VH-VL binders against q86iv5. Designs and how they scored, part 17

Target 1, 237 residues: q86iv5
Amino acid sequence: LDSCSICVDFVGNSLNDLLNIILNSGVIGTCGDLCSAVPGGQIVDTVCDLLCDYVGVDEFIKLISDVDPDPIYICEKISVCKTNDNAAASLDLVQINPQNGTVGGTFTLSIAYTVTNTIATGQLAFNIIDPTGNAFGDAVLLVQQSPEQYTQQFQFQATPSEQESFPNGLYTVQALVCEGSCGSPHPNTYTLANGTTTFTISGADSSSMSGAGSFSGSSQSTQTGAASGSGSGFALF
Short names: E, the ipSAE of ESMFold2; O, the ipSAE of ESMFold2 at other seeds; V2, 0.75 times the mean of E and O plus 0.25 times the DockQ between their complexes.

## First folded at step 5 (VH-VL; framework fv_ciduvectamig_arm2)

Design s15 (at its last look DockQ between E and O 0.55; V2 from the best seeds 0.00; counts 0 for: pae O 6.7 > 2)
Fold by ESMFold2, look of step 6:
Structure s15 (fold): chain C 237 residues (1-237), chain A 122 residues (1-122), chain B 110 residues (1-110)
Amino acid sequence: as target 1 above (237 residues)
Amino acid sequence: QVQLQQSGPRLVRPSQTLSLTCAISGDSVSSTSAAWSWIRQSPSRGLEWLGRTYYRSKWYNDYAVSVKSRITVNPDTSRNQFTLQLNSVTPEDTALYYCAREGRYFGAFDIWGQGTLVTVSS
Amino acid sequence: QSALTQPASVSGSPGQSITISCTGTSSDVGYYNYVSWYQQHPDKAPKVLLYYVTNRPSGVSSRFSGSKSGNTASLTISGLQAEDQADYHCSSYTRSSTFVFGGGTKLTVL
């Protein structure tokens, strides 16, 4: 059982529901009262109960109601996720293939990074900025990442959608490795490394494909140890 | 140790109601850490989750879309068991039916009943 | 069809590693990390091998490992043994609070 990953996953998926329940439900006297109202069924309710009971309902509500709530930060404050203010890493490679592609094509983003001081709870995150300045991206949760070299790949298909039309032109990829949530102003949060690359898209602006934008990430240790954890954190920092 | 023991008829005529019972030992049907499911298996469709019941301050049910108009899963706290009722059965409902517990491992069925092969035929 | 896509069959020789894929959507495999795998020998109930993508229940061999990338989960069996010959099923919890299963994969040990 990875309690940190379960906590971050739950908070990330349920934060808006929790805030709405807190705002609209009146008296919430127990974790059961709060958590039974969260959509997601038995599994989600059980995870909610476990986390809420761990700190107590009043403290849990306070943490969820933070002005700038952040799943990693919340899980750190309840002590399910650890922090390391001395975490350190570098980005060794940020590479996208193909460098020149087409609308509807598949792009593979490869990121290699080296951890030099354990990342206790953090992210590997990226943004892709289209020629018009519109950005999309994804993040992978990093839990207890020991000092090692790591590689990860992400793929996406450049299928036009309401969120991203994939116009022709130059795209910029920004990648970050962070302790804590990338881009967050919260305590115990650090950008440890960053890197960039670019690619181009050319081709027809007409497509019969359904609009979608999703990323698949994989974690691989190439030198010393096993990779840990897969999950989704925050996109667009 | 937790054990699930199934019982019920093995032959049901079309248009009738399929009823199965799952008796629980070593755990409580009203345990707040568990949920109680029915899953069936056929050669043509493989494993199919049908529905569940569980207790969290009150009783809840969740049902698969494919059967939600015909299914009921009920707890029986006095006998420490839960039941499946599937109305208006057809030969397509012929399958090996399992009851299962979830909750010890998030998102997984850790304890399964022995299975009951139910044939729907005239 | 089953909601999750698995290969119908895979095969391997003793001592080899094999991987079984399980592909769903952003509403199931890609939504939560509540993905599980089951081994089923003939005439027996399924037995859980993995839960929450990577975790092994007590008593499950470390030869079984799991991963997930986007909408695809994978089960890897290393050091293949004759007794691993069985059917393998994946399952995912969905955004709508239901479970879905893959169609199953028959593993043959050559």
Scores: ipSAE 0.211, ipTM 0.672, lowest interface PAE 5.3, mean pLDDT 86
Fold by ESMFold2 at other seeds, look of step 6:
Structure s15 (fold): chain C 237 residues (1-237), chain A 122 residues (1-122), chain B 110 residues (1-110)
Amino acid sequence: as target 1 above (237 residues)
Amino acid sequence: QVQLQQSGPRLVRPSQTLSLTCAISGDSVSSTSAAWSWIRQSPSRGLEWLGRTYYRSKWYNDYAVSVKSRITVNPDTSRNQFTLQLNSVTPEDTALYYCAREGRYFGAFDIWGQGTLVTVSS
Amino acid sequence: QSALTQPASVSGSPGQSITISCTGTSSDVGYYNYVSWYQQHPDKAPKVLLYYVTNRPSGVSSRFSGSKSGNTASLTISGLQAEDQADYHCSSYTRSSTFVFGGGTKLTVL
């Protein structure tokens, strides 16, 4: 079981609840007092207790209460996620298909990268910038990514929503590989590589609107088994 | 070795209450590291989680929205067991009912009872 | 509450690899990583195969692997064997502190 991934997922989903509990409670004397108040039921409470007990309730509260909390950074400070200040990687491919598509169409983003020094805890992240400057994207958590070549694919449907209308025009894709959270100011955080590509959306006479788009990814190693493929979706740089 | 042994009637009339019992050996119903669920299986619906009970400083329950108004899951610490009570049953409640433990593997049911086929008909 | 979507059936020959998908929503598969897979042979209770997307319980073959992206989880069986013929179910913990299951996938080994 990967304690680092569990920690990052828990903190990412529960950070605001934890901060609110800390601010509104008088004395929090045990991990049980803090963690039983976190919504999410048995599983979330148990994960909270395990992480909190690992460092002690006072240290856990201090780490959560940091001025600019960051799930990866918090999990590094409690020592369930490792850091490597010498992590190194390059982006080999940032490619999107089709390069010319329509509203409602499906696009596949393919990213290949080579790790040359282990990424201890980091991200593979991307932004898609529409013609008006509005951006959307996703990130995948990378844990103990050994030196090797990796590939990841993402798909999305260009279905208009309140968050993204998918206007006609030129779109820019930016991809990043990072140690730590991409764009974070915290220690042990580095952008290791970046790359870009573009695509266009041109009109059709379809105008129906649907809910927000989603991303699907598939990872594979060209040398050894699959990388962990579960992302949590973070605000990007 | 942890085992779950189910008991209860296999035929229930419509509008009555379905009651099943799951006896636990090798673990405690009050274990703070476990939760105790009822899950049913039918050809039309596949596996369907119904609800659970678990102990964390006090007893908690979570229930599926589809049955929340009709279901109760209760622990019995003196007999080391837990029960399902499903009120106002209809033929659509005909299914193979399992009890199951969660807790050794987060978010997964690692121990299952033998199953009890319950038919709801007149 | 809402069933997760799985293919009704898949088939493969011994030695091949197959993948079974499990698609939910941002309130279940896409919310937490508490996704699990179960193997069920005829007249038997389900047996946990994977938990937390990728992890294998003790005694589960390394031929079974899992992944997740967005609202879709996947089970991959490599080196398919005759004993793999069974029903496969996915499950997800939800934002509402409930569990949901997929409709199940019947795997036939040819």
Scores: ipSAE 0.096, ipTM 0.656, lowest interface PAE 6.3, mean pLDDT 85
Fold by ESMFold2-Fast, scan of step 5:
Structure s15 (fold): chain C 237 residues (1-237), chain A 122 residues (1-122), chain B 110 residues (1-110)
Amino acid sequence: as target 1 above (237 residues)
Amino acid sequence: QVQLQQSGPRLVRPSQTLSLTCAISGDSVSSTSAAWSWIRQSPSRGLEWLGRTYYRSKWYNDYAVSVKSRITVNPDTSRNQFTLQLNSVTPEDTALYYCAREGRYFGAFDIWGQGTLVTVSS
Amino acid sequence: QSALTQPASVSGSPGQSITISCTGTSSDVGYYNYVSWYQQHPDKAPKVLLYYVTNRPSGVSSRFSGSKSGNTASLTISGLQAEDQADYHCSSYTRSSTFVFGGGTKLTVL
């Protein structure tokens, strides 16, 4: 059972719904009262009820309402995600193709890393920093990753949006492997490895450009390992 | 061990109601960690999920859009079973019908009944 | 009619790897990770092979692995064996609290 990934995904998707329910509801006496108000139907109701019942409604509300909530920390506090203060890893490759592209073009980010002590609950995360200092990124949840080599690829199209305009110039890619949420001040969080690369955008692709750019990830292991989850287009750290 | 045992008539005439029962052993129909589904299989449509019943603080039902107007999935806590009723059947409802549990593995059907071949013909 | 798109058939030789795709929409495969795979031998009920995209039930061989990218989930079978010859079905939970299935893929091991 991978209750950790399910918890992190649930909290990540439902945090704002839960906060709004807590803020706008009167007295919430049971997990059932809280969870029945969360949109998503049968599986979401069940996951919410199980997580809430594990710690009780008062403690669950306290964790959700914390000053600096993050899904990994919340799920560690519920005890469905594990921690490892001795986790260790190295970054072997951070590469982007093409290294020189155009606005509207497609870019592939390839990251290779080696886990040397098990990552219990963590992230492979990256930020892309544009020439003006604006940043965007994504992350993949890592759960119980055993010592071996892993690879991860991300693709995006450099399509201008409200979040990122893709100006011409030099872009910096920063990648992190972490136990816990990368950049979090919460206990049991450690940066295990970091790496950087660069690429350039110049001119415009003649292809039509529409909508906001978005990331799509694929996970693959060279030796019986796996990563789970995907992230958003916002800077992670 | 959890087991699902199906029963019900195997021949139904067009316009009549198809009724099947799924008896549960080793688990409770009112278990708050489970949901109870009906799924059918035919050569033309493959596998089709039809609907579920489940208990959390009250009973809930969910139904596939294609059958929603003529389907009922009902729990019976006294007999620890659940039933499928499908009204106004046509030859297109000819299929192998399974009951199944949504249980241990979130988003998956971990226990299946033996299946009941239902033929709708005149 | 199936809501999720799978190839009708795939084939491989013993010892090789094959991959089966399952393509849905942003309201099912693309929204949740509640994607599962089932193996079905002739005249038997489907058996859960993978759940939550990548997870194996107890007793399922590590030769079976899963992944997802956007609206497409994939099942990979490595080290093909004769007993892997079967029908493979994908399914996904939806934002409407329903389930949808793929059309099924017949795997032939030659």
Scores: ipSAE 0.740, ipTM 0.891, lowest interface PAE 0.9, mean pLDDT 89
ESMFold2 (binder alone), look of step 6: mean pLDDT 94; pTM 0.957
ESMFold2, look of step 11: ipSAE 0.090; ipTM 0.650
ESMFold2 (binder alone), look of step 11: mean pLDDT 94; pTM 0.957
ESMFold2 at other seeds, look of step 11: ipSAE 0.082; ipTM 0.643

Design s16
Fold by ESMFold2-Fast, scan of step 5:
Structure s16 (fold): chain C 237 residues (1-237), chain A 122 residues (1-122), chain B 110 residues (1-110)
Amino acid sequence: as target 1 above (237 residues)
Amino acid sequence: QVQLQQSGPRLVRPSQTLSLTCAISGDSVSSTSAAWSWIRQSPSRGLEWLGRTYYRSKWYNDYAVSVKSRITVNPDTSRNQFTLQLNSVTPEDTALYYCAREGYPYGAFDIWGQGTLVTVSS
Amino acid sequence: QSALTQPASVSGSPGQSITISCTGTSSDVGYYNYVSWYQQHPDKAPKVLLYYVTNRPSGVSSRFSGSKSGNTASLTISGLQAEDQADYHCSSYTRSSTFVFGGGTKLTVL
């Protein structure tokens, strides 16, 4: 059972719904009362009940209502995700191809990293910072990543959107490997490694202009490990 | 350990009601860790999920939009089984019908019945 | 038609590796990790092969692996064997609390 990934996915998708239910309900006496109101139907309701019943409804509501909740932290507090204050990793490669491209073109970000002490629950994350300082990015969840070398690829098209216009100029890529949520102030959160690279965009490209600001990624490791949950293409930290 | 056994008529006339039963052994139809689904398969449409019934403090049903106006999926706790009723059938409802268990928390169809080929013709 | 897009057929030789894609939308494959793969031999009911994108039931060979990127899930079969010749179906839970299936992919081991 990978209860950690289930918990992180559920909280990540349902946090705002849970907060709205808590704010708009009177007394919530049971996990069933809370969870039956969560959108997503029977599978989502069942996951909610399982997680809530593990700690009890009062504690679950407290964790959800924390001033700065994040899914990894909440799931660590529920005890379905593990922590490791001694996690360690290094970033071996941050590379984007092509290094000189055009608006509408496809870019591939390749990241290689080495875990030197187990990452219990963490992220591989990146931000891309455009010439104006606007940022977008993505992350994958890392669960019980053993010491070994790993690779991850992300792909996007530089198609203009409301969130990112892809102006001509120099772009900076920042990549982070973290125990916990990258940038989180919560306990048991550490930036383990970081790296950077750059690329340039100039002119227009007649290639497909669909998929503005969207990322497609893949995970690779030399042993079977868990990496899941690519994000929405917004800045992560 | 868990087994699903299907029964019901294999020939149904257009405009009539298609009715199938799925008998459960090794689990309870009222188990809160499962839902009970009907899925059909035809060469033209492939696999198509039709609907489910499940128990969480009361009974619930969910149905695919394409059949929602014609379909009922009902549990029978006394006989530990659930049924499919599909009203006003047409030849397009000719298919191999399966009952299946949705196992939770993953929502996968982990146990399938043997299948029943239902032909809708006059 | 089918809500999820799969190639109609894929072929490979024993010992090779093949990948089958399953493309949906941001309201199914792209939203949840409740993606399952089913193997179906002729005249048999489908059997669950993978669930929650990557998870294998007990008894399923490690030659079968799954992944997901955006709106596309993939099944990879390494070290192809004759017994792998079958139809493969993907399925995803949706934001409407329903399930959708792909059109199925016939794998031929040549």
Scores: ipSAE 0.601, ipTM 0.818, lowest interface PAE 2.0, mean pLDDT 88

Design s17
Fold by ESMFold2-Fast, scan of step 5:
Structure s17 (fold): chain C 237 residues (1-237), chain A 122 residues (1-122), chain B 110 residues (1-110)
Amino acid sequence: as target 1 above (237 residues)
Amino acid sequence: QVQLQQSGPRLVRPSQTLSLTCAISGDSVSSTSAAWSWIRQSPSRGLEWLGRTYYRSKWYNDYAVSVKSRITVNPDTSRNQFTLQLNSVTPEDTALYYCAREGYHYGAFDIWGQGTLVTVSS
Amino acid sequence: QSALTQPASVSGSPGQSITISCTGTSSDVGYYNYVSWYQQHPDKAPKVLLYYVTNRPSGVSSRFSGSKSGNTASLTISGLQAEDQADYHCSSYTRSSTFVFGGGTKLTVL
């Protein structure tokens, strides 16, 4: 059981539902009252009750109602995720293969980093910025990452979609390793390392003719240590 | 130590009600950490989750859309068991029926009954 | 059938690694991390191998590992052994508070 990962996932998925319930329900007296209104059934109800009961309904509502909510920060305040203000890391590699590809081709982003002082709860995050300035990205949650070397891979297919058209030109990749949520203004959040690389897209790849709808974002293919996350179509920072 | 034991008729006629019971030992049907599900398996449909019952401050049920109009999953706290009732059965309901516990391993069925093959025929 | 998509069969030799995919939608595999994998030997009930995408219950070999990217979850079995020959099923919780299962994959160890 990793209560931190479960908490971050719950808050990430249910934050808007919780905010709407708090806004629209009047006085909420118990965790049971709040959590039974959250959509998601038995599993979500159980996780919500566990987290809310841990801090009490008043504190839970206060954390959810923060004007700049952040799942990692909320879960740190609940005390199911740990913090380390002295976390430290370096980025050893930010590489994309191929460095010259085509529309419809598959690209693999490889990131290598070294943790030199434990990351308690953080992210490995990236944004890919297309030639027009449109960005998409992904992140994986890092929990209790001990000092050692880590490698993470992300894979995506450059198939045009509503979120990203994949025009020909130069693409920029920005990667960050953070304690806390990358870009968050909340306490116990630090950018530990950052790096960039570039790649180009030119022409069309005959191996893909799917067009819009066949691209779901990036995929995590190689992971080491405690990490979780899924593909995302939007910039993270 | 936790065990689920199934009982009930193994032959049901079309249009009748299929009724199975799952007896629980080593845990409580009203445990707030658990939910109690029925899952069936057939060559044509594979594994298919049918529904669950679980206790918080009150009893809740969830059912798969495919059977929602015909199914009831009910707890019996006095006997520490739960039941499946499936109305208006057809030969397509012929399957191996399992009861299972969920909850302790988030989103997984960690304890299963041995299964009951129910044949719907005349 | 609204099942998750798995390959019908996969095969490997002892000592090798195999991977089984499980593809759903943004309302199940892509929404929650409540994805689990089950091993089923002939005439036996399924046994949980992995839950919450990556977590192993006590007693499950570290040769079994899981991952997820977007709408696709994967089970990898390393150091393949004869006793791994079985059916493998994936399952996901859904936004509708229900469960869906994959069609199952028959693993043959050659």
Scores: ipSAE 0.547, ipTM 0.779, lowest interface PAE 2.3, mean pLDDT 87

Design s18
Fold by ESMFold2-Fast, scan of step 5:
Structure s18 (fold): chain C 237 residues (1-237), chain A 122 residues (1-122), chain B 110 residues (1-110)
Amino acid sequence: as target 1 above (237 residues)
Amino acid sequence: QVQLQQSGPRLVRPSQTLSLTCAISGDSVSSTSAAWSWIRQSPSRGLEWLGRTYYRSKWYNDYAVSVKSRITVNPDTSRNQFTLQLNSVTPEDTALYYCAREGTRYGAFDIWGQGTLVTVSS
Amino acid sequence: QSALTQPASVSGSPGQSITISCTGTSSDVGYYNYVSWYQQHPDKAPKVLLYYVTNRPSGVSSRFSGSKSGNTASLTISGLQAEDQADYHCSSYTRSSTFVFGGGTKLTVL
């Protein structure tokens, strides 16, 4: 298995399951014993076995059980994801359209950034902070991004949910480009660029509100298809 | 390279058991890097995945809900093949049946058998 | 009814570009990137065109590309050629360790 994105996807989806299995099981002697207990069946078991066998069950358990584990760091330690301590990038644009919208309306977040030295494994991440300080956001995995200009767009509907009520007022957007996981204390993690913008929500949309808020991403990079999807939930950094 | 060769009866009567065999060459049915699936195709239902068998530390089977009560997918390590058994067939089971290999890491059917058209009719 | 929704047919002329959508749920297309596309010519078994949303097997033309957003995956064929006339099927792994397929899309090159 040589795919960084497959490892990050697997660990991201299965980390809590792996932690619960490790916590609730006695001595785990083999990768097969650990991985057969992970929900998701054939493909998930196969990916788990391949990653675990690469480092051995004891080291795999140690990486999963570490203080503040994160998928990128784990996959870097397994050696399926690369690191670059000299990665470099700049944020050229962080923009919300419309800058003045309504509850229930659709907002588009546009982020432009320039990679100036290859990002080996990293993230483009953002948080949207409401007037009360509650935050939500998402991240896109960046794998082997070569020096050039990139753009990403994310859309969300300001529909009140359990996670975010969308009160009227001023909203702040914070965006980061990182080598490694944004905000992680692990080695080979660097904030490469940051940027902010603001937007305002006032009043209600004329359209019916249809439940929980969500957002989706799009990309021109090699991470096309590894989009953020509908809302990652909580703040990421 | 890896090849899948299908065999079995092409005409089955209603209420009987449909039985097909898929012979594997160039790989092992017990390879831990693969899973072995049956997929059927009909004009009315399109492509339908039916089930798989695969080996990791032991043998596993997974089956589609629609056929789970009637289906068995079994490996035969001595002949390097796997079989489909579908019980209590009806005319709705008339279809082109394929065996296929699920690739190890990306969940794609990378090798397909030639297909067997099975007609369920009295 | 198929588990994944595809248009029944699409058409285009040589040299044009077309896109075929494949819509599932948050338990299949929306959960995993284990989405594949298959090309099927008359009287032949399906052949894998794309896997893991975007990846092409050896020998598959770069004219075929894939993407995914939320619960919808898309296959785009650029520079249409007569030999592209075929049926196209999407599939996705599910959280229940099963596979589901779309209804298939018949591509006609006019």
Scores: ipSAE 0.622, ipTM 0.840, lowest interface PAE 1.7, mean pLDDT 88

Design s19
Fold by ESMFold2-Fast, scan of step 5:
Structure s19 (fold): chain C 237 residues (1-237), chain A 122 residues (1-122), chain B 110 residues (1-110)
Amino acid sequence: as target 1 above (237 residues)
Amino acid sequence: QVQLQQSGPRLVRPSQTLSLTCAISGDSVSSTSAAWSWIRQSPSRGLEWLGRTYYRSKWYNDYAVSVKSRITVNPDTSRNQFTLQLNSVTPEDTALYYCAREGYRMGAFDIWGQGTLVTVSS
Amino acid sequence: QSALTQPASVSGSPGQSITISCTGTSSDVGYYNYVSWYQQHPDKAPKVLLYYVTNRPSGVSSRFSGSKSGNTASLTISGLQAEDQADYHCSSYTRSSTFVFGGGTKLTVL
C-alpha cells in the first residue's frame, strides 16, 4: 500500500531484468527506454518510469548496477523510503523449536524485539548457517515501525534442496534488526540489534529425501503490523 | 506555459563560431524530466538534430556524429538558458536553428523555439 | 541525406485517408518505440503530432494515428481536411543516444 513498500517490492523483483536490459540494450538516454523493456506490462512500466524520472536515468542505472544490489538503499536515494540515523531497537528473544530435530522435520524460529526509536526503513533478518558453513535466510521489511514490542515467527521444513542439503550437525541462527538493509555498506544503514542461537539436526540420511526447503513467516505487533516478509532461500548477510 | 525564446547573431562569417542562446520560461533547465536540444533545418539536409544537454545529478551532453568535433551545448542554471556553440562554420552550416525541449517520457520534441535563420557568408 | 526514409510527397482529396511511411534500421525505428511525428506549416516551427509511435498529445485530432512494424513506422491521416496540407517529419531515438529525422513528406490536399 505505502509507496516505500511498493518501491522496494518493484526494485527487488525487477533488479535482474533491469540489469539484463542495461547489459543487452546499451540504454543510456531515457527512463522510457529502460522501463519499456521491463517485463510486467503497463503497470510495471509506469512504476519504473516514475521512480527513474525522479533521479534521472544515469543515476538510476548507477544505483541498480552497484556491486551490492540494495532495494532499500535505491528507494531511500530516490526519497520514496525514509531514513532515521537515530533508529534504535533491542532483541528480546531468538529461539528455535525444536532445538534437536531430524531431516524433514519442521522448525519454528521465534524472534521478539523492541523498537525504542522509530525504524524508518529496515529489516528483521536471519541467517541459518549449516555445519559446512553454507547459509540461508529470510527477511521482513520494516517501514515506519513505531516504538513498541514486536514478535515474528518463521517456519521451515528441513527438506534437502539444491540450495541446502541439511547435513547432520550443529546449526547457527543469527538474527539482526537493522535500519537499512542488514549487512549493507550503504549510507544510513545501521545494525541496531544482534542475537544468535543454535539447534541440531540428527538422524535420517539427507540423501534419502527429495524436495525443496522454503520459509514462511508472520509478524505480530501490539500496534497494527508495520512489517512485510520475503522468502529468499539464500543468505542475506 | 513553457516557452523557449532564441537570440543570437544571424550572420556569421566562414571559419568563425556560431553562437545562439535559448531562454527557458515555465520550466527549469536543470529539470530531471527533460533534455534541451538544438535542431537545424536546411533545404539540402532537412531536419538535423545536433545535440543536447541535460541534468541527472551532473550535467551530460550528447552530440550528433556529424558535428561532434565542432559543437558544444552548455546550460546556464543562473539565467535558466542553454547555448549552442558551433566552431569553424562553413556555408553548409547555413540553416534555420531551433532550440527544443525533449519530452523525456515521450522521446519527442514537445516545445520548440521560434527559430533563428543563420547565414554563413563572407 | 536523411537517416530515415520518407516519400518526398503524398496527395489526397478531402475526406480520404493517406499514409506516410518512415523507414529506419534495427538500431533506431526497429529498436525503440521512441518514434515521433511532426507537422510543419510554412514559416512555422514543427508541432508534435504523435509520440511513442501511437500516442497523441492533448489537442491533436484523432484523425492522426500511428503504427510500427519492424523497421517501418507509419502515420495515417483519415478524413483529410485542407488544413492538413503541410510537411510531415518523422524522428526516432537511436541506440547511440541521439535522434535522427526523416527527409520530410509534403502533403498536398487536392
Scores: ipSAE 0.009, ipTM 0.413, lowest interface PAE 13.1, mean pLDDT 82

